# Ledger of designs, part 3: VHH binders against Uncharacterized protein MJ0119

Target 1, 224 residues: Uncharacterized protein MJ0119, of Methanocaldococcus jannaschii (q57583)
Amino acid sequence: MDSWNMKGSKMVDVNEITKYLPGFNCGACGYKRCDLFAEALLNKDVKLEDCPFLLRERFKENYEKLKEILKIKGKIKKEEKYIGVIDGYEADFLLKPLPNECSCRETLLIMDKKELKVGDYIRYRPLGCPIPHFAKIIDEYHGFYIIHVVGPSHRITGEKIEYKDVGIAIVVAFEGIVEGKVPEVGKTVKFIPKHCMMQKVHSGVVVQVEGKRVYIEGIDLKVF

## First folded at step 1 (VHH)

Design e11 (framework vhh_etentamig_d1)
Fold by ESMFold2-Fast, scan of step 1:
Order: structure tokens, then sequence, then C-alpha cells
Structure e11 (fold): chain B 224 residues (1-224), chain A 123 residues (1-123)
């Protein structure tokens, strides 16, 4: 249910559309298979009228049913909006943590030449965010630091954690699981990281997609 | 030394109300934006609400909008969160956070300086 839009809704929608298509897989609409045409219809890349058989008398009921389904599915998808809390901008999707992780992964460019290593706790303010973040370094990649935002979890446990203050850091990438429509590689997207305390819309370019897992880059990433 | 002391948490039934308070000292309270941030068991921190130094501008997370009201009394150096129509999902430790005005920036919910106050919504 929390992942219904990610794990099943597109395939269910394609199956709902495909069952009312003629099933000839003839290529007349420009697609080799009727299920590919159904996917293109849901993406608004083609019109129902591009299938010449749907306009014939024997398929008129199918055509009317498909119009109704596409109207309903389009409205339902448009009603599911991800909106930034403070600034009111719309996002394309929510970005959730990877399984069993406490936050989405952030990749940081840290200008401070302080000695940092995997396992260190840091305090930083992301450029473009008014809230200091408390994070644990989980990996290092060619001078970039990959972190989890751990928040004020030390307040819950009473654990004494020493945070190294690195000042302002530039968040150059996010990695997580998409809730909503999965983007294509190379596309500029708007998203809300679920761990973002202000729930602000972020932007970036999708550089890798693997199922619902995405890696998004934006060296001058804007929060809006 | 900046000090924030939260109070007012407790056990309440669903649909009940609580008023949280944050007593501030060590800085010019009226000059700083203030926020409430919460952390539920097993979850990351969530920003709940913010208020400008003057009290003229207030902001709320969608999950609490219409149910919670943030306010401040600058004469008493105190921040408040009035919580109505409480739900099980509001169960969390609530933290008061202070702002800092930097050249070219406004700050909200920047540092959690207080110990927090536990709110448990349960039957």
Amino acid sequence: as target 1 above (224 residues)
Amino acid sequence: EVQLLESGGGLVQPGGSLRLSCAASGFTFRDYAMSWVRQAPGKGPEWVSGISGSGSYTYYADSVKGRFTISRDNSKNTLYLQMNSLRAEDTAVYYCATGEYLPFDEWYGMDVRGQGTLVTVSS
C-alpha cells in the first residue's frame, strides 16, 4: 500500500488497458505489441485513434471503455501530488531510503580539509538548506563522502556522539528508492527526500536507474 | 550559553490535546526564528512547525496542519506548540530548535538544543 504506486500500479494499469485492445500485435499503431501500445497510451505518447482497429464497429465498445479507463487513471494519478511543505512546489516523486537504512544516501562535497574517515559522525549545513544536519559517513568515493542523516537520534538513546563540524557542504547526489513514477536516465527531475525535515522539493539529473533505485546528481542542487 | 528546555509532554488518548512549552535563555529570543522537530521511535527526525522571530509568519508540516498551532511569547522567552486531535502517529520526542540569522540567510530548525519532551498517544 505505501509502495503500491511503485510496485504494481503501472503494470496493473498496462494490463487493464491491454485487455481491451484488439490483441493483434500487428504493428499498425507503430508498436510491435499491444502491451507496448498500452504503455505508450498511459505515458500519453500516442492516442487511442492510432490503433486503426479500435475505430472499427466491432471494437467500438472497447474504444469507449478504454476512454473511460484512461480518463479515470489520469485523474487519479494527477490527484496524487507530492508538494513541498514550505514553498508549495510540486515534485515528480518521493525518494525513500534504501531497505534497512535510516535515510536516503547523500553524497557530499566537503571543502574542509579535516581528516575524515568512514564511521565518523559529522555536522554540516547543506548549501541551500537552513537546517544543520547530523550524519554518519558510510562510504568514500574519490574524495566525496557518502552519508546517512542520523538526525537527533542521540537524544533518544542518550548516547554521547562526537560530531566533527565540517561547515557548509554541497550535496552533489542523492540515492534512494522512488515512490511514484520511476524516471528515465538523463531526465531532470524534482523530488522530495523522505528524510528532509523541511520536506522541500529538490532537483537533479537522473544518472542511474535500477528498478526503483535511482541515483540523482546536481552539483548546484537547488532546494525549492 | 544558549539553553532550550522543553516541557508539557505526556500520555494522552487519541483525540486528546497537549500544549508543549520551550523556555529559552542565553540569546535575544525575539530575533530568532524557532521550530519544533519530532522524532518517533525507530524513525528519522521530522520538522513539525516553524515561527518567525516576530510571530507574524507560521509554517506547518502537512501531517499536522489544522491540528497543531505554533506560537511564542517574546516577553516570556517561551515557544509553544498547541497539539489538538492527537493521533497514534504523533507519538514522538518533541524538540525545540533555535534559529540563527546569518548574512544572506534565514535559519529555521537549525539546532536541536533541548532535551526534548516525550509525547505518547495511546489508548
Scores: ipSAE 0.000, ipTM 0.238, lowest interface PAE 14.8, mean pLDDT 75

Design g01 (framework vhh_8ghr_2)
Fold by ESMFold2-Fast, scan of step 1:
Structure g01 (fold): chain B 224 residues (1-224), chain A 124 residues (1-124)
Amino acid sequence: as target 1 above (224 residues)
Amino acid sequence: EVQLVESGGGLVQPGGSLRLSCAASGFTFSSSYYIGWVRRAPGKGEELVARIYPSSGYTSYADSVKGRFTISADISKNTAYLQMNSLRVEDTAVYYCARYEWGLDYSPYAFDYWGQGTLVTVSS
C-alpha cells in the first residue's frame, strides 16, 4: 500500500488514500472525483474534513485511518490569501462554480413585470454593480429567480437567443464551492465570487454548508 | 405531485445491455437537483450506482460500474437514463430513480423523492 523512497522515507500513493474515501464522486469537496480529492490531500491543498460524507458514522473508521496515513506526509499547507485588487480587502475565501457549471449561482429579486420562466435568458444590472450581466434562469423559488451568469459579452451565438431586459435586480444570495477555509453556518463572511468581473470582495451570512458547497445570503449593506 | 417513473427493466443475459429510463414530473431538471440511480440487490444493502446533475451535465459513478454504465439526462424531455452495458449476474437488483436536493438530510442518500423501482435480472 505504502512504499519507501531512496532516502528511506515512506511514500503514500493516491490509490491508498482513495480506497478509504466514500467513492461518491459528488463534488461537495470541490473535486468532481474522489481520486482528485485524494491527490489534493497528498499535496496538502485540502483537509479530510472538506469531505462531508467522511465525517458521518458510516465512515468514522475510514476517517481515522486516513488521519493516520496522512500524518506521514506532514501538515496541511497554510491557506492562501484572497485580496481584492481595487478594494485592498482580504476575503475569507474564493467562491467557485459548482462542478461543470459556468458560474456561481445567484438568487435574484427581480421587480420587472415581465413573465419569466426557467430556461429564459435575461439581461440585468445587479444593484451596487456598474456592469450589466447576462444570465440564464435555472430555477424559481417563491418569486426569487436562481441564475447562472453566462458572461458580460454582447456577442450572442446567432440571434436565436433573446435576452429579456429586466433592469436592476437585487442579488440576495450566492451558492458555490469554497476555495479556502469553509465557513460555519451563521457566520458573516467576506468572499470573492469567481465570476465577478470586478473581483470585488462581497459580504454575506452563511445559511447552509455541505462539505465545501455553501449558500450565502447577501446583506442589505456591503460593509468590508 | 412530484413523480419519478422508471421503465426499461427486465431479464437479460450476462454480457448484454439494457437502458433504464426515469420520467420526471412536477419539477424541472433545470433546477437545484441531482438525479441518481440506487440499486438494492437480493440480500445486500443499497448502492448509489450513478448520479447526474442535469442542469450542468456533471456525472459520477460507483467503482463497481465505471466503464460499463452511463448516466444521461434530456432536459427538454425531463427524463434521465441509465445505459447499462456488459451486464453481470451481480448487477441483478431493483433499480430506483431518485431526486437529491443539496443538503436536504446530510446523507449521501439524501433523496427526497423515489420511483417505485424496476427489476433488472441478469441470468442465463
Scores: ipSAE 0.000, ipTM 0.129, lowest interface PAE 18.7, mean pLDDT 76

Design g02 (framework vhh_8ghr_2)
Fold by ESMFold2-Fast, scan of step 1:
Structure g02 (fold): chain B 224 residues (1-224), chain A 123 residues (1-123)
Amino acid sequence: as target 1 above (224 residues)
Amino acid sequence: EVQLVESGGGLVQPGGSLRLSCAASGFTISDYYAIGWVRRAPGKGEELVARISPSGGSTSYADSVKGRFTISADISKNTAYLQMNSLRVEDTAVYYCARGFYEDLIYSGMDYWGQGTLVTVSS
């Protein structure tokens, strides 16, 4: 169910941490702003000791308070449940598009012999999905095609877009932004692409993590 | 502020009728923001049972409910309805109202969902 905004809840937690930080925005901890350091603390990317000012006498009470808050937040997860509609399976997280992109990036193995180029619009059905998808090719890598799923709305505006029908394609990877608990590299995960019409849980193996941005390979629509 | 609030679920006897309502807020129901009904029964697969694009009566139905269920929308009330007639025990499920964001007969994306309303068909 998508009536929920997790970013708002995360910001509240960030604000709880930030108000006990020195507030100097000096960069000494490796982050340009104290609220970015607070976010990194909640993600367990850094330690409180990385802020040199928290170790000073003036901030000892702040340091002890922050240790207490982080210990409590680490134990009390407001576990957002991401439940797939079609199967009722629980996912570890939602996968959102990268900023300013219309969908998560999908990497496709296309067996159709049509000549395809970056910028082409295609119609395909993902293997295991009953719904045809319309997409724009945004990149190509050794015969794999990276696409954005797009609606045919620009055809409705009177613009004539020619979709090349490539039949069934295998989705071999997803890339996007995690909403929920960020996984570790090498972990097998269950996730829901935010724009999946049926909100079906997918599985895969995380091969790259950069903050909340993840690249997941070995995609399967069967989860157990 | 986007919300879909469902109502009208309950217990009904086989052969009975029930009308579900889906009140939308934070957006206006239109051809671009169409409404669908998806049902989910514990331990069973899920199903998109009905979808409406509100201009001119563009509707679609699952074969399992075609001829028995009717979807409609009242744009002035910003509310969609699912009229369920000749109900069967196998129609027992949680019914979800969902917003579609593509007006496309082939590809229908859904981005916001209601909380679900339980329909139980039992003697």
Scores: ipSAE 0.000, ipTM 0.112, lowest interface PAE 16.4, mean pLDDT 76

Design g03 (framework vhh_8ghr_2)
Fold by ESMFold2-Fast, scan of step 1:
Structure g03 (fold): chain B 224 residues (1-224), chain A 123 residues (1-123)
Amino acid sequence: as target 1 above (224 residues)
Amino acid sequence: EVQLVESGGGLVQPGGSLRLSCAASGFTFSYSSYIGWVRRAPGKGEELVARISPYGGSTSYADSVKGRFTISADISKNTAYLQMNSLRVEDTAVYYCARDYWGEFLPTYFDYWGQGTLVTVSS
């Protein structure tokens, strides 16, 4: 696993890290390819635990080997601050879309009585947000609708799409990739969804974690 | 410890039916988890035949099985099923259940696989 240069220095390269990674290129770690995640590990920009597969039984030996290798090499990156533009509050992390998705996933409680199905395009205003959102329903879960925000635009370029206006919807959950320190299940967190036009700090309780992928249910944080 | 355990395979005559089960342990079915059935036939590559989102009930099927196979899930039992009707000799394969991390039907995105169950369709 060790390589040496002409000066006799030991070096760990990206390929030596990458071969112990799952190779799924799934993006759950926040990088589209495992070799990019390996590069980030060497720079100490991310943790091994940011890959959801390395803590699984199949990859336990890989995880132990990678911990051994990485204990020796890498740079330490200083902690970044995420500040809400409108409110000035500091967030614990930025929530990014899942790989190849146009927005973080939002889970909506819709009060409108229109018949909705997966694949439908909707227009809604989130409760507490002055901006109407345009979205595609990508899943349904016990009467909740999981959506992608397709942007604040009234049209998608290259196609005519009819949006069903559902009025006000309550955003009950967010799902995405954490940029920053991944929280534990049960923790109350502050975060900024990358797709948020107002870049406001949101709050919620972490319900599910897989690597850097988190599912957060929205709640009101108690004030000062 | 995460496990997917298949059952229900066996020998069946053409035109017959089988129901495969996939019992999940070590994780709970969630709205963000997807379960798929992948088969590997002798002399052929892997084929994804069916996928389900357990909570949403959203399903999709390969053209080769559409109308004959039905995928379902029982949330309370943390178990997925594949009901196979009108079985053909070409359905002979080892059937695996797998958890699809992204809900995309790419083998590289399946993070856990069962051990497989053999289905033989023969007279």
Scores: ipSAE 0.000, ipTM 0.161, lowest interface PAE 16.4, mean pLDDT 76

Design g04 (framework vhh_8ghr_2)
Fold by ESMFold2-Fast, scan of step 1:
Structure g04 (fold): chain B 224 residues (1-224), chain A 124 residues (1-124)
Amino acid sequence: as target 1 above (224 residues)
Amino acid sequence: EVQLVESGGGLVQPGGSLRLSCAASGFTFSDYSYIGWVRRAPGKGEELVARIYSSGGYTSYADSVKGRFTISADISKNTAYLQMNSLRVEDTAVYYCARSLEYPFYDSLGMDVWGQGTLVTVSS
């Protein structure tokens, strides 16, 4: 797995390496700028010896220092970039469904007074989303409902399913598998739920992390 | 018999335009279908370039084609379209029309009906 640098953005690590490179931005290493070469070194796409100047006597100390830094940080994988399709904002990561599940898990606060139970199908519109969602309740706790977004797929199969219309619901949490840089507990993050049809950037606070599985809480504002 | 049939591919010069059509038979777009256009060039993986939820009209595009391509669907004609403008050499690929039964429709995984593909060549 990727070795997470808890204190470093990849940009900070790139800058740390770049300051020991010759700074000529000459393209001799195959990259237009020394900071791009630094990024490639962190990703293990190239080796230090691909910069011809680092092998010269003037840069002997720089070369030794860079070998030391890369031994520690060179296992950090390339940063992935995720851009919201509708809004154009950049997300920190993509949130994927848990294994064998049809969508990320959403935790809903439902204000409607209908009786709901695990196994029920509902129709709701997330606050801040123009599209009605169709979901199956898979769990409940402390008045919240955990759901899978199932959409109209079962209608396409011709199954007769009764949906309880609960109106507008507030999505208070998401749970799924991170694709990209795994966040730290307590951090505010931007992410795209893979199941989001609009592919909009969402925000929240990371509450739990277990490997790549995360639980994120917060009001779904979709704006920064 | 459930089928998707593409048409409209061909040779075009850089900066030109083409409109691809995808005719469905054996099912209707009014059945809450998700329709996408997937392309593949030699040596490259599959890229989902555009998708539409036909009953809702919601669309999305890959970054490589945003502002240049427009996906649409005519439910009455049971036909989807991909309008391709400002074509570039790198748009050269076989373009496939595909249907998904999954919600949400977000990649080529879970597509259950595929057309045979139509070749688009962009060269001078």
Scores: ipSAE 0.000, ipTM 0.184, lowest interface PAE 13.1, mean pLDDT 76

Design g05 (framework vhh_8ghr_2)
Fold by ESMFold2-Fast, scan of step 1:
Parts: structure tokens; C-alpha cells; sequence
Structure g05 (fold): chain B 224 residues (1-224), chain A 124 residues (1-124)
């Protein structure tokens, strides 16, 4: 799912700056390579004048060009944008899995009356989503099921997994790690769950924030 | 600072009873929190024994302890209790009090604050 996000734009900026640097990789500016110096310039950790070669007559045009580029990018910090592929809506952040987990956590209300337990694999279609999801139940809480979306992994690995079809389920909450601007508790936010196969913008109310870890409920959940 | 402090563990003979207490500080147990008791015996995984929502009075128990253990909460004292009756040798474990924020949707393994644990030994 890395091919679906716009996170790589900073590398383009590093390359744009690096091409105008002398390219000597000599360490005179305190950095081992010119691309590391370019990254430090974008982060405002160093100044152009810290490269002694840029002040020479040979590099006068390069220095003036770099000053113009950094005036645009260095003074006004560009924030990453996350745009939904299907609808073109902009999200506030990307929601990533918790450490060592395969997907964001979803909390499901399941209406099917099949006997379910923690550790079971299920097939469900989220209400409002046209794509069937494959998941593992990781916890049960007051009649809700907390799951990891395993995606099509059983089809890719060839592992023989028996999935219980539970039909339509209502996704009532998401939990994960924010990539982007961390929201405040109580705010309505737009976000893209990293595991979403359609990369659609979801909305919800932020109920809890712990550093970059957030829990979002679907009181006013809409998928765009 | 959020803190959970267990007390009441000890040595007891089979068929005996113990009452464990979990004193909470730094938060109010009736404010959308689940309080649970988790036990761990040597060489075994963690088992959620009982949990309570103090705000609703809702309780649940592991099948291994149903009918023998009772979880309760005293909101005025900000304390949860586990009454253990008809104790068996297999109940020997370290018992932990743990907090789960109910609206956050964390699993029983993702309880955010834990007590120090109290040892319960059931032997003759």
C-alpha cells in the first residue's frame, strides 16, 4: 500500500537541492554526503553558508538558485497531503497499524448469529464498502469484536485458513498510529486507514489520544 | 499519575477463600473504565479472570472461575474487589489488577495500566 500514498515528496525536494550542491561529499559542511546536507537544509538544521564551496565564484549561480528554492521550501514548511484515490477528498492524516500489528484495529458490530470466538478468522463486508474483508478476531468486548484485517494474505501465502462468513458488519471504531497531524480529543477528523483497499477517506470523532496513538469512533462516521 | 495497587494475596488451603482489593488513584473508576483481574501462573499465559464496568455494574468471568469468583466495585472508595471462593490448587498465580478505557476499544492484552501483582498460593 506504499504505492498509494504521497509520503515520498520530501525525497523529490532533497534531490532537487542536491543537484545544485557541489557534489564533493567531502564533509567540509559537517555532513558525510551532499544529500544529507540537502536534507539538513530542508529541516533548517544548517545554512547554505555552512558549505564553503558554495561561496566560490564557480558556484555563484548554484548558490543563488539554492537560496530561491530554500526561500520557498525552507521558510514555509510543506505539510504532507493524503488524498483519497476514489473521491479525491483530502484527509487530515494516515492511520497506521500499532507496532508489530498487520492492520489498524477495527471494532465491529456483527449481526450474524454464528458462534464466534477470539482467534477465529472471518469474512465480512463493512456496511458502506463494496469489498469483502478477511479478518482475525483478536478480542471481544461487550458484544463487539476487535479485529485485524488480514487482507488477501491467505490467498497470497497459500495458507489453509477457514473463514466464517458473517455477512455485513458495522465498523464502529478504528485504532492506530497517526502519520501526519495528530488530532485533538473531541474533534471530527478525516483519515485513511493504511489497510483500506480503496484508500477512501473515512471520518469519525477522536475519543482518545496517547502520543500518536488514537482511537476514533463512528458516531458521525462517513466514508468519502 | 494513574496507579493501581493490589492487596489481599497470600497462602490459603484448597476450599478456602481470599478477597483481593485494587485501589485506584489518579483517575475515577466510574469514568468509562473497565477494571479487570488478570492472572499468570508459572509457565502459563495470561488469563483474564474477571472484569467489571463500575459505571454500569456489568461483569464477566472466565469459565474456569464462574460461580466461584465475584468481582465488585465501590465507587465511593475508588476500589475494585475480587472475592475468590472454593479455591483450587490450579488457582495459584500472580493476580494483576488492570485498567482498560472502555470507549478506546483496546483488547484485554492492551490494558493500559497494571498493578504490581499479588501472589495467591493455594496449597495444603
Amino acid sequence: as target 1 above (224 residues)
Amino acid sequence: EVQLVESGGGLVQPGGSLRLSCAASGFTISSSYIIGWVRRAPGKGEELVARISPSSGSTSYADSVKGRFTISADISKNTAYLQMNSLRVEDTAVYYCARHYEPFGWSTYAMDYWGQGTLVTVSS
Scores: ipSAE 0.000, ipTM 0.095, lowest interface PAE 17.4, mean pLDDT 76

Design g06 (framework vhh_8ghr_2)
Fold by ESMFold2-Fast, scan of step 1:
Formats: C-alpha cells, sequence, structure tokens
Structure g06 (fold): chain B 224 residues (1-224), chain A 128 residues (1-128)
C-alpha cells in the first residue's frame, strides 16, 4: 500500500485509500466507483466528507484511518439530530432492529416467480435503491415475505449459503425499535433504518406502536 | 444453477505470462456481483489477488500482484479474465474464480466481502 521514495518520502496509492472506503460504488460522493473517489482524494479534488457513509458513526474508524493516511486535519461535528447525509433531510427517529435480531424487519412484495420458503436466503434490489441486498426470509403471510438483511457468517449457521436471486422487490413495511421520539399511530413519519447502507431518510405511515416497537408501512409519494 | 468454470492454468517459467478465464452461468455481470480471483499455495492461507465489480468494472489488486496482474470482464460473454504477467515462483498456487459482493452487517457496523460460489480451481505452476 505505502511506498517510500529514495529520500524517505511516503507515497500512498489508490488501493490503500480504497480499502478504507465503504466500497458501495453507489455514486453518492459524485463518483461512480469508490476507487475513482480515492483517486480524487489523492489529487485533492474532493474532501473525505463528500462520502456520506464516512460521516456515520459506524465508519468513524475508516474516517480516522483515511485522515491519517491523507494528513487531513479537522473533525466531524457531533450529530445531535438524525440527518440523512446524502440529501440533508431530517428524520424523526432512527429505527433499530428488534432485540436479538440482525436488522430491522422488512416486508417485501416479490414479483419473481421462484418458489420461496421461510429459511431461504435471497438476493434482491429494493425498488428505489441502487444497492443489492442479501437477506434471509424469516416469515411469510398472504404472499408477503418478511426478511432480515444479513451479512457476515457469524449471523449465519456456517453452512454453505445459496442465495436465490429474486430481482427487484418492493419494500412495503419496516418494523423495529425507535431511537428517538416515539410516533403516534396514523402519523406520517421520516426515519432512518439502521441497516440502510445509504443511511437515507425513508417515509411511511405508523400502523402499530407498542412501547418503542413500531410497524411502519411504505406510502405512495407524498408532498406536504 | 449458478456455476463458474475456470481455464488457462498450467506450467510457465519465471517472467512468463498466463491468462486465466472464468466463464459464469446462472447470473449476469450487470450490476449485482463482483468476480474475484483467490489463490491458495501449500502452507499459506487464501489470498484475494484481484477483484472486478459489475457496477462500473472497478478493479482492485493485492499488493503482491499489483502492476503485474490485470483483471477484466467481457459482459457480452459473461466471462472474467486474469492476465498474469512477470510471473514469479511465489505465484505458484491453485487459482479460484469466485463470485463476491459487498455485505453490510447492521449488527456490527462492518462491511464484508464474502464469496458464495467458487470455481473448481486451476493450478498455476511457475518453475525455474
Amino acid sequence: as target 1 above (224 residues)
Amino acid sequence: EVQLVESGGGLVQPGGSLRLSCAASGFTFSSDYAIGWVRRAPGKGEELVARISGYGGSTSYADSVKGRFTISADISKNTAYLQMNSLRVEDTAVYYCARTYFVYDSGSGEYLVPFDYWGQGTLVTVSS
């Protein structure tokens, strides 16, 4: 990763930077690929803060490593509110997984004709999200599938995992625990699902509340 | 059925070149998956030597092969390639083509690069 010239000067290449970037290749920083953003950082064409994922607490170690590598001074101000970094919208609350679960529950409408059962692992792209998701089906009712977004092997039994590709799926509901002010039933809310890889603000209507546990249904486009 | 079929391995002298091919079926390189080349030599662990993504064809390489190996993909043929130049004795290994992707673990806040399908492996021997 690091190269030293004949006078002891440190040289850093694109791969050293890229390994600490989130790796989404999502375009949120203005570049189609994370390695292009890394090159732009080395050329001093952009700031680390132009990558919205690096500004989230879960990536703060990556952010600090990149600051050290690039010799950039400065720090991120502590976020007191729930702000979606990509578009700057303010959310009413953060939605966390239910106790002992690896992600918020998503309820999917799947258009693909594959035979699916509880326990299956699937790959899908949520309608309106550029990032593929990998999930485990945990429940089913009336043709809808309830899933957990899954990732590392420590959340999986350790057996060989075969993911069924179901293409695009429509996320029709979220369920989780509120961090922040608990909403009332019937209210339209803005929230950030903790497992959302883009940390984007979502909207929906609260259908059920029990303490801090809420069930939120996705809504048609609404402007207020 | 998803499968990856490798070809192009063999015996080569130091300083020589080889091109490995990985033909994929049961999925497309459109935007959902990356292809990685992983090698394993006797007495060593697995090393991801090169990766190419479906989103824009972005590539990454291990420091041990950087500047010598080039990964590419032909979307129309659904095939990935690893061009290996300036081969060294220490490049001797079984080379596997594997499908990979980025996964975010919401519980730990970590990103993983797992492999879910593997080819059978092809032996590359660099002899002096």
Scores: ipSAE 0.000, ipTM 0.122, lowest interface PAE 16.8, mean pLDDT 73

Design g07 (framework vhh_8ghr_2)
Fold by ESMFold2-Fast, scan of step 1:
Structure g07 (fold): chain B 224 residues (1-224), chain A 124 residues (1-124)
Amino acid sequence: as target 1 above (224 residues)
Amino acid sequence: EVQLVESGGGLVQPGGSLRLSCAASGFTFDSYYAIGWVRRAPGKGEELVARIYPSGGSTSYADSVKGRFTISADISKNTAYLQMNSLRVEDTAVYYCAREIGYYDFLSYGLDYWGQGTLVTVSS
């Protein structure tokens, strides 16, 4: 298992791809040199169509040849890094919604004694977030409310929906599908909920794992 | 009053470059809002070509422009830019700067304030 041999094979593949690229090294594809774009193509980080010249009549044959080569020589995708927009912190993974759901599930501790039931739409501000959230209650257990973040319905579906304002709520847990490396139960993790409007890195303790589905509790941990 | 004002459009030859500017007033580039560039060509629907969260620097691009267009923001000037390189005839469109208010449908429901638009014409 020698890394040098693998580097040599990669270089040959990059040269084979670069041969059919326009060779302008113009930066139009987002890479300073055509060989860097070739490397990105092999890593599946970009598409051939990201090179504007490859779509011109002059390079039609080159485009077709590159499509065939890339079917054979594609590398495994480079591991994505998940960077929080506001603070620039790196997360361990992105947390996606469960299949067919519109957001990750949040579990809320609501501070007031508002009368709420499953199916209600609410407006709340998460403690530690400056942005009001709009949500639908999808479940309730032992005084906690499980919600989907849906936004104002008139903006999404054109329907008028009445939102009950519950003020500040503490988001005590998140549930969703991991995009990235799946954590172990008991581990403290950093993650970005895909539905987060600020795309901030959250921290929490993993309480349950089943495949890529995780339940994370954040009650004593900071959002970064 | 929130306003977005575009400038920098014009006529350019294929392969040429243009830089569009979007001057914002009535709010600050403080990470709570994204700024997007949306274009509309005759006979085509609207296309979001680029998006930035200004203070975080996070950017995204449509596949049609990725690698050719670069979005940036100057927090001190409260201005966003779209650097357009390697322009194609099919990039001919009116380009709008728009503010995104959240995670809603970005093209239909997430954009709350729009500029007046600036025409970009790419022709030989």
Scores: ipSAE 0.000, ipTM 0.115, lowest interface PAE 14.8, mean pLDDT 75

Design g08 (framework vhh_8ghr_2)
Fold by ESMFold2-Fast, scan of step 1:
Structure g08 (fold): chain B 224 residues (1-224), chain A 125 residues (1-125)
Amino acid sequence: as target 1 above (224 residues)
Amino acid sequence: EVQLVESGGGLVQPGGSLRLSCAASGFTVSSSYYIGWVRRAPGKGEELVARISSYSGSTSYADSVKGRFTISADISKNTAYLQMNSLRVEDTAVYYCARGDWSYELFGPEYFDYWGQGTLVTVSS
């Protein structure tokens, strides 16, 4: 409320938004921390409705308060840099889901001998990632499985999901929409998949480009 | 294969203390998983007592046990603990260790996918 708060207005705005968010830091909105979601709200990168808790009766007053605050303060320009949260490295672009999809598409090599089909829910740990992922198989192609990372969202909607544990899987490709400068086919790129719970910078080679839609192979959670 | 094995249950008098252990295998407790303690008393439904995420450092407790119970984890032993102090007759229940994936709800036993066999805690004179 004094002069140092006025000089740090961006931080004050983020803190003002964050205090009305649920505070679970659960990753449900695509951000690992509620303060990152608050920053994204101020930059108009996301909507309040991307936090599933804010539409619940328990948080209805929080939702209305956040709408009021964002109407006044939420018209700031989008930040141009994409920085990995865990490792602090800069990515060339953010990779967003295809229209109407819940996550970027991942293509998996699954070595487990379980019988899997399109529509199955699986639990896997990506090689090179310490966090288990929960996903729905959306397609199969020559022994590779194409999936959406669905997280625990189906549980909060009251539907019980049975996940088949396939152990460690190798993520061989990502597909999504570029936010930022579209790369050329054959380029090695650094990117952050929007659905990544750790918001880590990934690397790969662009093998297909159609407008802003890209297919990237040789996925590694490491920064080179 | 995911397994959770509880130990440390028993008979204790009111006001006493007990520490439950949960040995995990097939996953690491330092991952994004939540480890929770869920209890079931005779004639009552399941109650989430305490939850910890070693990855985020967050802990949560049911109002009925807040200030009396403490949840913790030992990463080197891949084991979670529930320290129970100032025990009451109403704490009598079978206590289950359970693993939950990343969840939006602060408390909800239905969000835990893998459960141990349970350990009986009886608080009586």
Scores: ipSAE 0.000, ipTM 0.115, lowest interface PAE 17.6, mean pLDDT 74

Design g09 (framework vhh_8ghr_2)
Fold by ESMFold2-Fast, scan of step 1:
Structure g09 (fold): chain B 224 residues (1-224), chain A 125 residues (1-125)
Amino acid sequence: as target 1 above (224 residues)
Amino acid sequence: EVQLVESGGGLVQPGGSLRLSCAASGFTFSEYSAIGWVRRAPGKGEELVARISPSGDYTSYADSVKGRFTISADISKNTAYLQMNSLRVEDTAVYYCARLYSGEDMYFTLPFDYWGQGTLVTVSS
């Protein structure tokens, strides 16, 4: 038995969901207030996983409770949507790493004059992202560097790694596996790289497709 | 062992100032992480009041504290600070330093994965 009633069930549902949300009103889920996120959850516009705090141990019980509530309200099946956490934009699909890889592949244009080679670890800030990334160079192609975002391995494995700071890098391409509708070559798409710390919606032009594997170039192409 | 230790809380009169410190151990601010200050008043939920990237390039504040509070980090000391000016009775809360980083997840997101013990700030005349 829940405290729902037929005349005010929507408002009661919003209030019930909001009680189990973190209450930070921080905007990390893409909404300025937790009650707005609760309304979006009921409208099926977002997923619980769009609130990053619900995925942590502190909120595990809240997450399970919210899944049960939304399971009752979300009985009707519908197409999944991918909503960016920070800015609330809708993406066409989620981009996942290639099998057995730790992140999607990023292709970087690095302006720094340091000598770099495959196997090097680097620290860079992507143009348009406020937070530094830690990566391993896995390949080189005509002056571009292909990398995996590996994070701070000292924390993860205890291994001491020296990162070469290359400053700002321009991410010119992403490669990975599509979760959702596979796009056609030449299409401008919006997508969320699964490894993106901010779960921000990215845009680009699809250059290659092979099954669910896609290569997307990150250019700001506006067409009329 | 990851640890965050807050200090600098106490009793202050309205209009006064306090500086909170958060000493980090078991990780460095040169790693991919962000530091946030979260407060909880008795009987209320948590509110994220400020956050900063370790590089200092990214800062954000809750509307309730914007213009009054300043977050900063000293990479060499592995310590984050919250400078609190023009304090109001409504700022009375336990203040927690937290890391916005997933140690078990190879994909870093903005969830808080480690919290300090908290430091009490009381604003009273």
Scores: ipSAE 0.000, ipTM 0.150, lowest interface PAE 15.1, mean pLDDT 74

